# VH-VL binders against q9vpl3, part 211

Target 1, 224 residues: q9vpl3
Amino acid sequence: RGKINIQRPKAPHYERARVVAVTQPKYPELPKAKSCFKTRAERTQQQQENPYNEIIAREVRNWLDHSRLVAFFHLSSITADDIFRVRVQLHKQNLHLKSYGSKIIEQAVKNTRYEAIVPLFHSNHCIVFSPDPEKTAALLRIVRRVPQMVLLGGIVEETMLSRNQLVAYAQMPGLHAVQAQLVQTLSQAPGHLIQQLQAHQNSFVQVLDVHAKNQMNEETPKST

## First folded at step 8 (VH-VL)

Design ba62 (framework fv_cemiplimab)
Fold by ESMFold2-Fast, scan of step 8:
Structure ba62 (fold): chain C 224 residues (1-224), chain A 122 residues (1-122), chain B 107 residues (1-107)
Amino acid sequence: as target 1 above (224 residues)
Amino acid sequence: EVQLLESGGVLVQPGGSLRLSCAASGFTFSNYAMTWVRQAPGKGLEWVSGISWSGGSTYFADSVKGRFTISRDNSKNTLYLQMNSLKGEDTAVYYCARDVFDSDYSLYMDVWGQGTLVTVSS
Amino acid sequence: DIQMTQSPSSLSASVGDSITITCRASQSISTYLNWYQQKPGKAPNLLIYGASSLQSGVPSRFSGSGSGTDFTLTIRTLQPEDFATYYCQQGYDYPRTFGPGTVVDFR
């Protein structure tokens, strides 16, 4: 004989449901929920990238294990066809042109004596590896015909060399003379590569600044 | 003529130590990473250890890690394997080999020595 | 560690036969697989590197194929000097590992 509201809702029951839906949630919002979401997303991204980055970093470490010559270049805009032709020419001389992301280079050289090279790879770069340091001259001959590749420096016999030092090394006449000259060159300050790169950048900036100022002076409007 | 010549293999008692040498000739030794591979009598090849061209990086099989040390002297064109705490299971012919890497191909051994026999027994 | 297996462990063949040896890796190793030949009483010699590249001086009757986990070595028209033990080896990661070997016996 009696009707139960919980089984067959009437107007009073629906009225109560609407009031409850409009009230504040049962639990206060946890500030940590957003932090956990961000941390979770970062962890997922890290896990997804880790296997690929480790594989490529392993490849870079293998190159370092097998190369007495490592040359660093800034790479300006170049077509895929042009870089392929350069890669083929270099390969004939046992010179291996490779491009790796900055994070991968950093991971590969982390905790090694070469960690200082990481800033060289901030944007648009490539590296040439070779087991044979005598191929430095061949490398520079080939790259002279490629204006998009600008030599920054390198590592020869585990020693960091500036652009000028590497060019000098390439011009040496033979095995014993090269070894003796390299030892003499190594007497230079350990940070010479970084110092020379910074000096080059500063000089370039100064040239641009002077040029801009000279153009401003020449364009100075005459009195109205 | 490219050659690798191992030496130092001898009969040694368990728990003993031994140093193997590998003399390289006919190529620029310092341009190459090197490796040691062993072969127990009647068994297959087992990779033991590897070293970068400069000696700055070394690698070992789990069976020898902590007991063996690999080193090289580029001025003498010689590769070494220092073996400590030798076990009967270390009895094998030990080969040195030249390592070549190219990311487009593989990491492989293109030149091998003749091998030197190490026997570990009482 | 990456485990390598070979099949068959041994096979008997006659001069003029064509044979195939299979190598399997426990995980993907891309094309970083090498093949070596070892004749009785001699040191091993490299036959094929990077799964399919023939080493200089190795006869063209030897060929390799495969990628990932499954690889094959084929010898066409066996010669007397081909009776030997053949090993595959992964160059993908350290520690490097060899297959257990395949003995190619006469007849």
Scores: ipSAE 0.415, ipTM 0.762, lowest interface PAE 3.2, mean pLDDT 80

Design ba63 (framework fv_cemiplimab)
Fold by ESMFold2-Fast, scan of step 8:
Structure ba63 (fold): chain C 224 residues (1-224), chain A 122 residues (1-122), chain B 107 residues (1-107)
Amino acid sequence: as target 1 above (224 residues)
Amino acid sequence: EVQLLESGGVLVQPGGSLRLSCAASGFTFSNYAMTWVRQAPGKGLEWVSGISWSGGSTYFADSVKGRFTISRDNSKNTLYLQMNSLKGEDTAVYYCARDVFDSDYGFYMDVWGQGTLVTVSS
Amino acid sequence: DIQMTQSPSSLSASVGDSITITCRASQSISTYLNWYQQKPGKAPNLLIYGASSLQSGVPSRFSGSGSGTDFTLTIRTLQPEDFATYYCQQGYDYPRTFGPGTVVDFR
């Protein structure tokens, strides 16, 4: 135990706790396209909101409310071992990598100031949370070495930032960085940020397609 | 020394209004969520309201929703509870507490003020 | 809302005794349960957070255990300063909720 003074608040982490039986009761999502008739189980699920989704949505809201740094990434296919190594490296810097389904994100941010982020999560994604906004530079250095993670944007001190703005923030340490970014963001409509974030996501998909085609076309034979 | 000091508790008529203050010292106030917890004479603890580090998110117990508002001034290291339409059942000692958020342990209240007594009576 | 219950509501003990207080949540809260001690006329103080983590400065005779819905606080070799009211509290969801308290009296 440390002293009576607790370090800065950390965002809730229900993932580990749920492994020890907090997931009960679980109501599996039934595929709507699979059935044209409603069963008793389907009627019961429609009468009751899925409690598992609400538990995770609460976790997401707590992360957003209690993190001073939130970064959004497009996530390409990555092995369990590789993502675990990234999580460990980030955790040493008090950066917490999380992945949630798009419906859960939508449920978590509905009717909140963060509702504008929903379009970012309609494809593979992950989020990094931290109570420390000064860790933005460390975050970008770590992620630079992970080609499967592409920065889309983020939230710093409750201010929504595009990719370019978040990169700029990392270069402006200290008290004035928050003030400068807040001034920049106050002049922009939330829709413009979403458009920028979606454009980066689409550009990344195009880059992946080009890279995949180059690998396939160049495989046989390789030029010396 | 990490410390919280409440003030503002007085005798108020039913239907009246009152604002409580909580002055924080010895820590970076803007890094922590804060909460108000009350205790009626001879009764147990009842959570009343909570506020995020920035003031952007606020939460209330059903018994006070629509009547109480919570706010903070991070430049003055002060937490506020505005109480409106006071009822006899609001009579209690009101504590402010630092609500620590930890990813592994959830929320817990590690530092408490000494409390301020609010009496609602004619 | 998550409802918290404690048992017993009160107990009498002597210095040197070992006592156990139980807390139950109306739904699973993982390990997100805290224990507070309140002495007459004073503010509560945190004893244990996250079901089993001892707060800095709290004597090692205090220990907590449990997960899900059932939790216990144990005080080994009760000391005179331990006669107080003990509350459990869930830190899992809003609104936060406290147990009704357990009064530990001198016998």
Scores: ipSAE 0.007, ipTM 0.511, lowest interface PAE 9.0, mean pLDDT 78

Design ba64 (framework fv_cemiplimab)
Fold by ESMFold2-Fast, scan of step 8:
Structure ba64 (fold): chain C 224 residues (1-224), chain A 122 residues (1-122), chain B 107 residues (1-107)
Amino acid sequence: as target 1 above (224 residues)
Amino acid sequence: EVQLLESGGVLVQPGGSLRLSCAASGFTFSNYAMTWVRQAPGKGLEWVSGISWSGGSTYFADSVKGRFTISRDNSKNTLYLQMNSLKGEDTAVYYCARDVFDSDYGIYMDVWGQGTLVTVSS
Amino acid sequence: DIQMTQSPSSLSASVGDSITITCRASQSISTYLNWYQQKPGKAPNLLIYGASSLQSGVPSRFSGSGSGTDFTLTIRTLQPEDFATYYCQQGYDYPRTFGPGTVVDFR
């Protein structure tokens, strides 16, 4: 039993050219004459014919298709070695730390309900993806030890949450379990830690209100 | 424990419609994107359709685009494939499968159902 | 669409043999290539994902390699249960596509 074949969680290798291309937008000034002489199809084709950007935008769309938890962070100066260790620690909890340029994120979320997140990526940033929203508490516990990463907000269950709402979500068990817990707690006589119950209810109401509004916006268009 | 079970495969006339279901058990269904793959008798595997964890994004093979729709009900742990304007070439065993994504590995199907046979014949 | 091809279309082998199956993509798919095994009358099973990562529970005699457009699946010491059809599949882009399959038969 002393020999164990553990697959050690791997953080994605830091690819310098890829990260530089993603995080350093360049705005080459295009002569107006060239733009005026191109057909609409040629302009659209020229703008979309960046194979690197399309590959990364595809990757971001795949993350969104497979993740119930998306958390956004501002990223301060950090060594490649330190961020790699954080990625390994997060990966053990099925949390995937990624960095993408703002233009690529904008392209990936264009014409979706998540376009509002684009301004969050104007400066240095990173994103954590996970298929399991119950890992939010584990995420915040790990990131607490990484002062270079500052939580900005996230998306949970297709609902955009502020920093405070995401922190509140992390304090709750699963949604159905939370409802059961609150019903049981509301049946109790007031006396013990009513501030804790009130804080949880206020946070829960905010989370559920946002979720309910998103459900109404998603479902209501189908009804006359 | 982890299981996918397809149902709904029957004999249908050309031009007819049919809805397939895939019941998931033993895992948190809403944590996963799902897919449908078919296999005509004596032929290879053909990817048909895919759906994101929420159902907000759907994808189709060109051969079924405009005729098939994919949907899911996360509260019932069930995946659906609505097939309209069925053709003889749609005759196949239809499998549902669970999709996993990791940017180091791409998208792969780690769990498959046993399949349900759809026959389109007059 | 990304077209996948496999070679050979079929091969005959004996228990204990080492065999290789090749898969080619019509364009670069990085390492986003998966291998599935299908036995007669059964659903496919995932063997290898991401070109070289062995799925849990799959015997270590199976291995995969490759990147870009060219990929290989190797079975080192063929066992009776390995006589099956093998499919490669690109997980890079939609629509996702499978190779035509390679039938491994007893000789």
Scores: ipSAE 0.622, ipTM 0.860, lowest interface PAE 1.8, mean pLDDT 80

Design ba65 (framework fv_cemiplimab)
Fold by ESMFold2-Fast, scan of step 8:
Structure ba65 (fold): chain C 224 residues (1-224), chain A 122 residues (1-122), chain B 107 residues (1-107)
Amino acid sequence: as target 1 above (224 residues)
Amino acid sequence: EVQLLESGGVLVQPGGSLRLSCAASGFTFSNYAMTWVRQAPGKGLEWVSGISWSGGSTYFADSVKGRFTISRDNSKNTLYLQMNSLKGEDTAVYYCARDVFDSDYGMYMDVWGQGTLVTVSS
Amino acid sequence: DIQMTQSPSSLSASVGDSITITCRASQSISTYLNWYQQKPGKAPNLLIYGASSLQSGVPSRFSGSGSGTDFTLTIRTLQPEDFATYYCQQGYDYPRTFGPGTVVDFR
């Protein structure tokens, strides 16, 4: 119907004019470039990468089939050597640190009960998988020394938990029956769960402050 | 010690049904995905079915799809295989095995039961 | 489905020999291949997982290699207890599939 609507010839003319008329803000350059990629190169890349992404998405689904504990982290800039040391330390406790792209996570959890986690992966992230939920305390103990990793939430026994709920779960290591009961007690209705996850993301600064404060407090008893 | 013990294998008429059980001991059963593998007399191994740690995902070989159902009861540390519409070709020793996944190694079976013989014959 | 083939189907060897068994997948399975040993009248036991990782308790004379579609199991200095049937198995995708097996017999 572009023949009836003479507005159609303005679209190509507008595209030519964009080179001259469009302002170039200094700070939004990256978001603007990202939007450009999504309309052209990004969509082409997504189409070309779909078969490969599905293969990696199967790997994520295999992790979910074999893991009673899944923890989600925001990941700040970290050296390859530092993340390797963290990965080795976690692996000794049967905790598997993995990084997957947001689109791969979305494909893996699409049409599942876990689709609500996708917004957690808007920025740099990583995930820790383990078959053993009793390892939650060991996970948090190790990650406490890694300020670049900030806990966002997780899935325990197929139940989505906020950061605070997962921390509470970790307080009862080695008492699986009590931990399972705690998960049921802490679980939220789906609407409340999304709000809790969003609230904890918005409290990012508080999470970092708590970790820094905990490290300082642990040093104090030793010095006295 | 880590152990898997199958039971339920008997002689069944063609078209009949049978439920196999696999009792796990010596490890936290609910931490592991589980699988069933069978072996016809004098033949090789054939993977039959797999189940995730929670029972939320199940997988089947084409030869048994629609006839067999895999399930588990984590409170009883027991794996089940419900076999319906049995055929002579289903005659085999059925093993249960503990399934492990790691993205560096893929899926593998590290602990096996001793097997239970199912004979389908008139 | 991913089809698995093994070569040879059977071989005869003497104690002290070194033998190699080959396994091929109909498509690339990365390194997601496992080797199992089965002695007559017994359940299979895991020898090697992820193409080259030796299972705990398995003697060091067993080794595995390969990636993609071609894999090998090597047994060096064959012992009397090694006369058994060996199976490869892909752990890449469902349905999981085994090779037809290789019978290692006394010469």
Scores: ipSAE 0.535, ipTM 0.823, lowest interface PAE 2.3, mean pLDDT 81

Design ba66 (framework fv_cemiplimab)
Fold by ESMFold2-Fast, scan of step 8:
Structure ba66 (fold): chain C 224 residues (1-224), chain A 122 residues (1-122), chain B 107 residues (1-107)
Amino acid sequence: as target 1 above (224 residues)
Amino acid sequence: EVQLLESGGVLVQPGGSLRLSCAASGFTFSNYAMTWVRQAPGKGLEWVSGISWSGGSTYFADSVKGRFTISRDNSKNTLYLQMNSLKGEDTAVYYCARDVFDSDYGYYMDVWGQGTLVTVSS
Amino acid sequence: DIQMTQSPSSLSASVGDSITITCRASQSISTYLNWYQQKPGKAPNLLIYGASSLQSGVPSRFSGSGSGTDFTLTIRTLQPEDFATYYCQQGYDYPRTFGPGTVVDFR
């Protein structure tokens, strides 16, 4: 199916992030000993009646409302010690690694501009929040050393970005000005909108080319 | 108190145009998708159009596609339905409703306005 | 488009009766089926969403069941305020579609 989440079927950024999440390499799902399997009806009944879920969902909404950078990751098997070390390293850069259940995320983004992200969280996942979008480069540098965390995409200045777009953003700390201009362009007259989008797409292609070349030059021997 | 209040329904000649409004109060309007549902006299409910929380995505029933336009102004908490090239079969009470999404239950309409009557006749 | 069908189109009942209304979808819609009640001259109100979940404030005498293509609304011990028209609606895909309605009349 997937049509139930069709709040923005033609939004390129949201569609790309969803496609990237779906096409990401499939890792074995390792449910922990205390994992409890519930039917859809049972999970929904708990969600409706559990005040704890609403409190945590409000926390997630607050993070989304106050974060100019949100990055989504698939999380493979990782030890508690390893994730703790990553969390500490991220915190030093004002990057906050959070892990929430899929139902809490659904409850938090339900009827909001971010409802389209829900499908990204059906697998094991984690989210990094930051009020500072200029920290995207620091985030990617840290996560590059953590093979268990696979970048799916993110949200920068309320715009959903694919993995490649987020990586490109990291190479230009001032890119948020271009993002603001792109958002403004989407509200312009059709003719003007087409020309500005083509100009922005050409700029993004150049940014991606520069990033690709930097990746080739800075990558360690194991890039294949 | 969560409320939806429709307005704009009047008598219009075939081929004419009309704009309906739906004023929302008591909830964060910009967080919800909205929909228009109509009901012809003595007939059942017919879904007409839907719009996402931002206004970025719009949907229409085949019977109105190309003639009707749905829009919203989140700063004014107001939903609109622009109806062009009206036909006799468009005569109905038009309801606006809040369209709630739940990944386990799909979409459902939990709050409805009182309706506004549109009559298309010579 | 997903076509919705309801049976019966109308039924006559008395206070205290138990009644059943059936709704069928032209294709599988999982459990994404809603039930609405409409009284003459009034707007519809949501009774049940997701096939079986009772909306807040709706009396427990209302219950829903079903999945896939076949769905049922049951009203136990009919009350005077339950004489109304009932509609099913699929929340699975766009366009949204309603059943033709079932009129529950006093005998």
Scores: ipSAE 0.006, ipTM 0.433, lowest interface PAE 13.5, mean pLDDT 75

Design ba67 (framework fv_cemiplimab)
Fold by ESMFold2-Fast, scan of step 8:
Structure ba67 (fold): chain C 224 residues (1-224), chain A 122 residues (1-122), chain B 107 residues (1-107)
Amino acid sequence: as target 1 above (224 residues)
Amino acid sequence: EVQLLESGGVLVQPGGSLRLSCAASGFTFSNYAMTWVRQAPGKGLEWVSGISWSGGSTYFADSVKGRFTISRDNSKNTLYLQMNSLKGEDTAVYYCARDVFDSDYGLAMDVWGQGTLVTVSS
Amino acid sequence: DIQMTQSPSSLSASVGDSITITCRASQSISTYLNWYQQKPGKAPNLLIYGASSLQSGVPSRFSGSGSGTDFTLTIRTLQPEDFATYYCQQGYDYPRTFGPGTVVDFR
């Protein structure tokens, strides 16, 4: 009771300005690709800048520090079961089959004598590492039965070898023969060593002096 | 039998130089990376230096960088540590160890020598 | 550099006891952690690599666990030959670093 004009509940009261003409603000049309904040390209870039990539690159450098034999293969379409079987057969011979992204390999070998291998990894690839270079023959016997793996070349005793040279190496009776050939090549062709220092290409002979000099410059400051 | 035997540890004066040797036997030395680890009297282990199988890559602890160099002679199955500008803090037993790597397990030292004592004192 | 710490710095135990030693890294090192045993007057020997893998010839009473930053070494049914100093070591990056060690003494 009481006055009839007492009401409940009270309605919200707010005033709005009237628009002379109706205008609809336009935002850029969403790209057809995705509805998320980050595009596929942005996620790929984020992954490449991820600390994970440097960790894996470090792993590749560790393999190089502990392997006298490194073989490079093109890898065509192969099932998970088939590659697993190959990996098991290789492991029995102390041969370690690894697959790394091309950009990770590039990061791992950047500023090293092995930079020249990067072009080999622009397509599907895999690498076999072993501390024992005498296992090259066993490696080639196993891979000969795996048509999806095509030998591209390798590094034996820090010497870059083509496919044909690696096959020839596999037929040698012992490692001492290869080392003798390397020493003889370096001592008999001084011009070849200088040419390799100037060329940034794949080399069939490792430039030990360049590596040793770079190692010393990194560890002991020099005024040159 | 796989063995590592260090030698060269003696008394040297501060500022002096000394070269340590590690002779390997019973395995193919050139198939392995190698390392030096030291231990000061009554203290713990300190990693000093490492070298790849070929000698192409070398690594040093900050405390010895610029003063020590690591090298190897695969034809003689011998690892070396050249120590320059020695300080009292370098007094320690120096161990030679064989390095192994596997991406599933990381870096480890599976075989160790008996150690050689280096004393830096006036 | 990656700093390694161990706890306890020392412990006293009796033959037949089970003991646990803890190791901590200043940053994540995945499972790349090794354990070494050093007896007085002798060189260290590798016990465990990759946080949990037992080295050949090491008794099964030794076990390791952990990943990232926190790791443990467990010795079950302690034997007289187990009284020694134990070190953890990160095998993740250079420079490689050891923990300060844990001394296991007779009670």
Scores: ipSAE 0.574, ipTM 0.838, lowest interface PAE 2.1, mean pLDDT 80

Design ba68 (framework fv_cemiplimab)
Fold by ESMFold2-Fast, scan of step 8:
Structure ba68 (fold): chain C 224 residues (1-224), chain A 122 residues (1-122), chain B 107 residues (1-107)
Amino acid sequence: as target 1 above (224 residues)
Amino acid sequence: EVQLLESGGVLVQPGGSLRLSCAASGFTFSNYAMTWVRQAPGKGLEWVSGISWSGGSTYFADSVKGRFTISRDNSKNTLYLQMNSLKGEDTAVYYCARDVFDSDYGLGMDVWGQGTLVTVSS
Amino acid sequence: DIQMTQSPSSLSASVGDSITITCRASQSISTYLNWYQQKPGKAPNLLIYGASSLQSGVPSRFSGSGSGTDFTLTIRTLQPEDFATYYCQQGYDYPRTFGPGTVVDFR
């Protein structure tokens, strides 16, 4: 909502979120916090923010662990009504749009294989999660109509992909084994995400071109 | 195991004051936002007030704003509702409930107390 | 404040029937709508959260759908214990608001 609450502005994010519950009821648990030993009568900014951030960071880790598709977007100024319409369209495709502060993202991915994504979140951002990587095409179709959302890259089957690689992945419907093999081929090193996104853009396109040519050569003789 | 138990509901005169308490057990109270919901006899549910996990943020329905205050004592696992300048329209069963949040959005009140009856009558 | 309305205000049904209850918000609330069941003399129970997610322990005959301003609660194959009052509640903005309730009575 763009309108500020007349009583007071809402603090960005509170308590714990039931992030996994928003996607589907099959997720077995909700993240638990370890904030009880830090809650004190003399509250500090750190004590108030740290317990909340730890709880939400667990939610983010659950989303990452239970999502086979994660897409990262830069988010320009957008109205509450417009983002709501996008969120509804995404939800119908089992795609879940979430926004988290950069410190929460850092806490969530620290000491994990996803630590390289932190630099993507220094500006306005949002993340789309899905347990179904086949929904990548649906995701890109929906966001094509939302100029305020700029695709930065993503994670498919635990492999970091650049924007171009994710677009290429979306264009390969019905070839799950081929898609999985290409994603695996791109997992060279878990360096900084920006560096990986730039380096892997051309590699993925080249692999797709070679694979397409090989399939054409293999299938063309069969048609004779 | 997880329980909320309200207390303090009594008969009070119009213009009077009353404090309700809600004792929580079976979960880490300090990790959850809490809320008060009331229901007048034979009527529907009305959200009254909410408080963040730390007590740093409080919210009120327009019907009670300026008259009621919500607070919590995390060391005692207790939620409070201080009701001042009571009116006949405040007569209701008052429930405390555990509120679940996705950021600042509510994803339902999943644990409720049994309620405590407050009657405001002359 | 976000105003919530429910239709119908009451309905009569028999065991084995399938029923639907509608909830409308005065403005878009995304999917932040929750459904509650309340039996006489008892506290409400959360049935559905986030428009379509079934609360743990709730029978699968209950389902929710909708987004934006229009939402529905469906109960398939109504059981005797389902005769109760049902409320929708928005979690999008403060103050939180409930619908006026739908009474499901035995016919």
Scores: ipSAE 0.000, ipTM 0.415, lowest interface PAE 16.6, mean pLDDT 75

Design ba69 (framework fv_cemiplimab)
Fold by ESMFold2-Fast, scan of step 8:
Structure ba69 (fold): chain C 224 residues (1-224), chain A 122 residues (1-122), chain B 107 residues (1-107)
Amino acid sequence: as target 1 above (224 residues)
Amino acid sequence: EVQLLESGGVLVQPGGSLRLSCAASGFTFSNYAMTWVRQAPGKGLEWVSGISWSGGSTYFADSVKGRFTISRDNSKNTLYLQMNSLKGEDTAVYYCARDVFDSDYGLYFDYWGQGTLVTVSS
Amino acid sequence: DIQMTQSPSSLSASVGDSITITCRASQSISTYLNWYQQKPGKAPNLLIYGASSLQSGVPSRFSGSGSGTDFTLTIRTLQPEDFATYYCQQGYDYPRTFGPGTVVDFR
């Protein structure tokens, strides 16, 4: 196949065929539709229950098996073109921007250490995966230029970090491994240290809830 | 650059045990999942076991489940395969390989060691 | 378990020939198929991942295509160093499975 053979200006284009298909059915009469009693919400719920979600959940588990860095973001309204550019920039740094439904995330992390992250995905979100935790600084540098993406927190070395902790981690170039190992060692210690780290995780979730509520309030003030 | 070096392959009697090691260098070992793949003399490749970057998740082929254990020591850049209750059918060259995932490409093994021969014979 | 088959099991070719090897999966695996090359007495090396993506350092004469259950590996203008055994492998699910291999020999 030559390059020119791909361009067919005079041949029927797929977009034109879709336009014709959209305008073709001009029937004022509705055929008998016994199942038309189902609402859009009911159809969406049935679709979300399908077995395909199990396959995608496996993809999320694969990401977790292969990523030392997982960062969670709230995603505001953004164009497909803009998010594509961000994804390309991140990919150059071995950072993989993904969006998964909350139900898929829940299914993927159910019965695992990461089940606590499920509440983070009740609103519009995206996740960045990377095998290399040293790329945290690069991630934050790129996202700094994308106001639609708001860092919520992440998981580094299997340890849940708040937004502030992740930012602090990114500011220690060359010492990331030392800090990560220290945090990991502390999480292995019994007694009050483990309790303190768990308290920080609980505070992290609470702070995210407050932050999410504040953002929701900011988004609704002009709902007149 | 990326280098994987297996060791530990020897002649063992059926029912015996053996521990294989794979020393990694030239990359950040703890950033990658790892795998063991074996090849019986004159036969094809058979996947044996896989382990996540942290060691928190492990996977095994049905032929070795319950007999083999995979583990890693990220501080020593070393992957291990503990083989118990060895059978004649376990005779093979055992390769370690680096395991990569990308949702656009799936799972694949990008670099392999030279292999170590395990012979199970009376 | 996903079963992988390859065709042919062996083929004889001359330097400069173009050859094609086929791989089939027992169920749909999307494009999650990899190709490996193994020379006698050596470890395998990755040629192609994700059905059609060339691994860094692999000559452009190697190409892969396919999706679902049917996949092909093509070697254009065969070189002396290409006489080897080629394996396909599904990267879709555990357990990971390989094809039985295709031996490419001198004619």
Scores: ipSAE 0.658, ipTM 0.871, lowest interface PAE 1.7, mean pLDDT 81

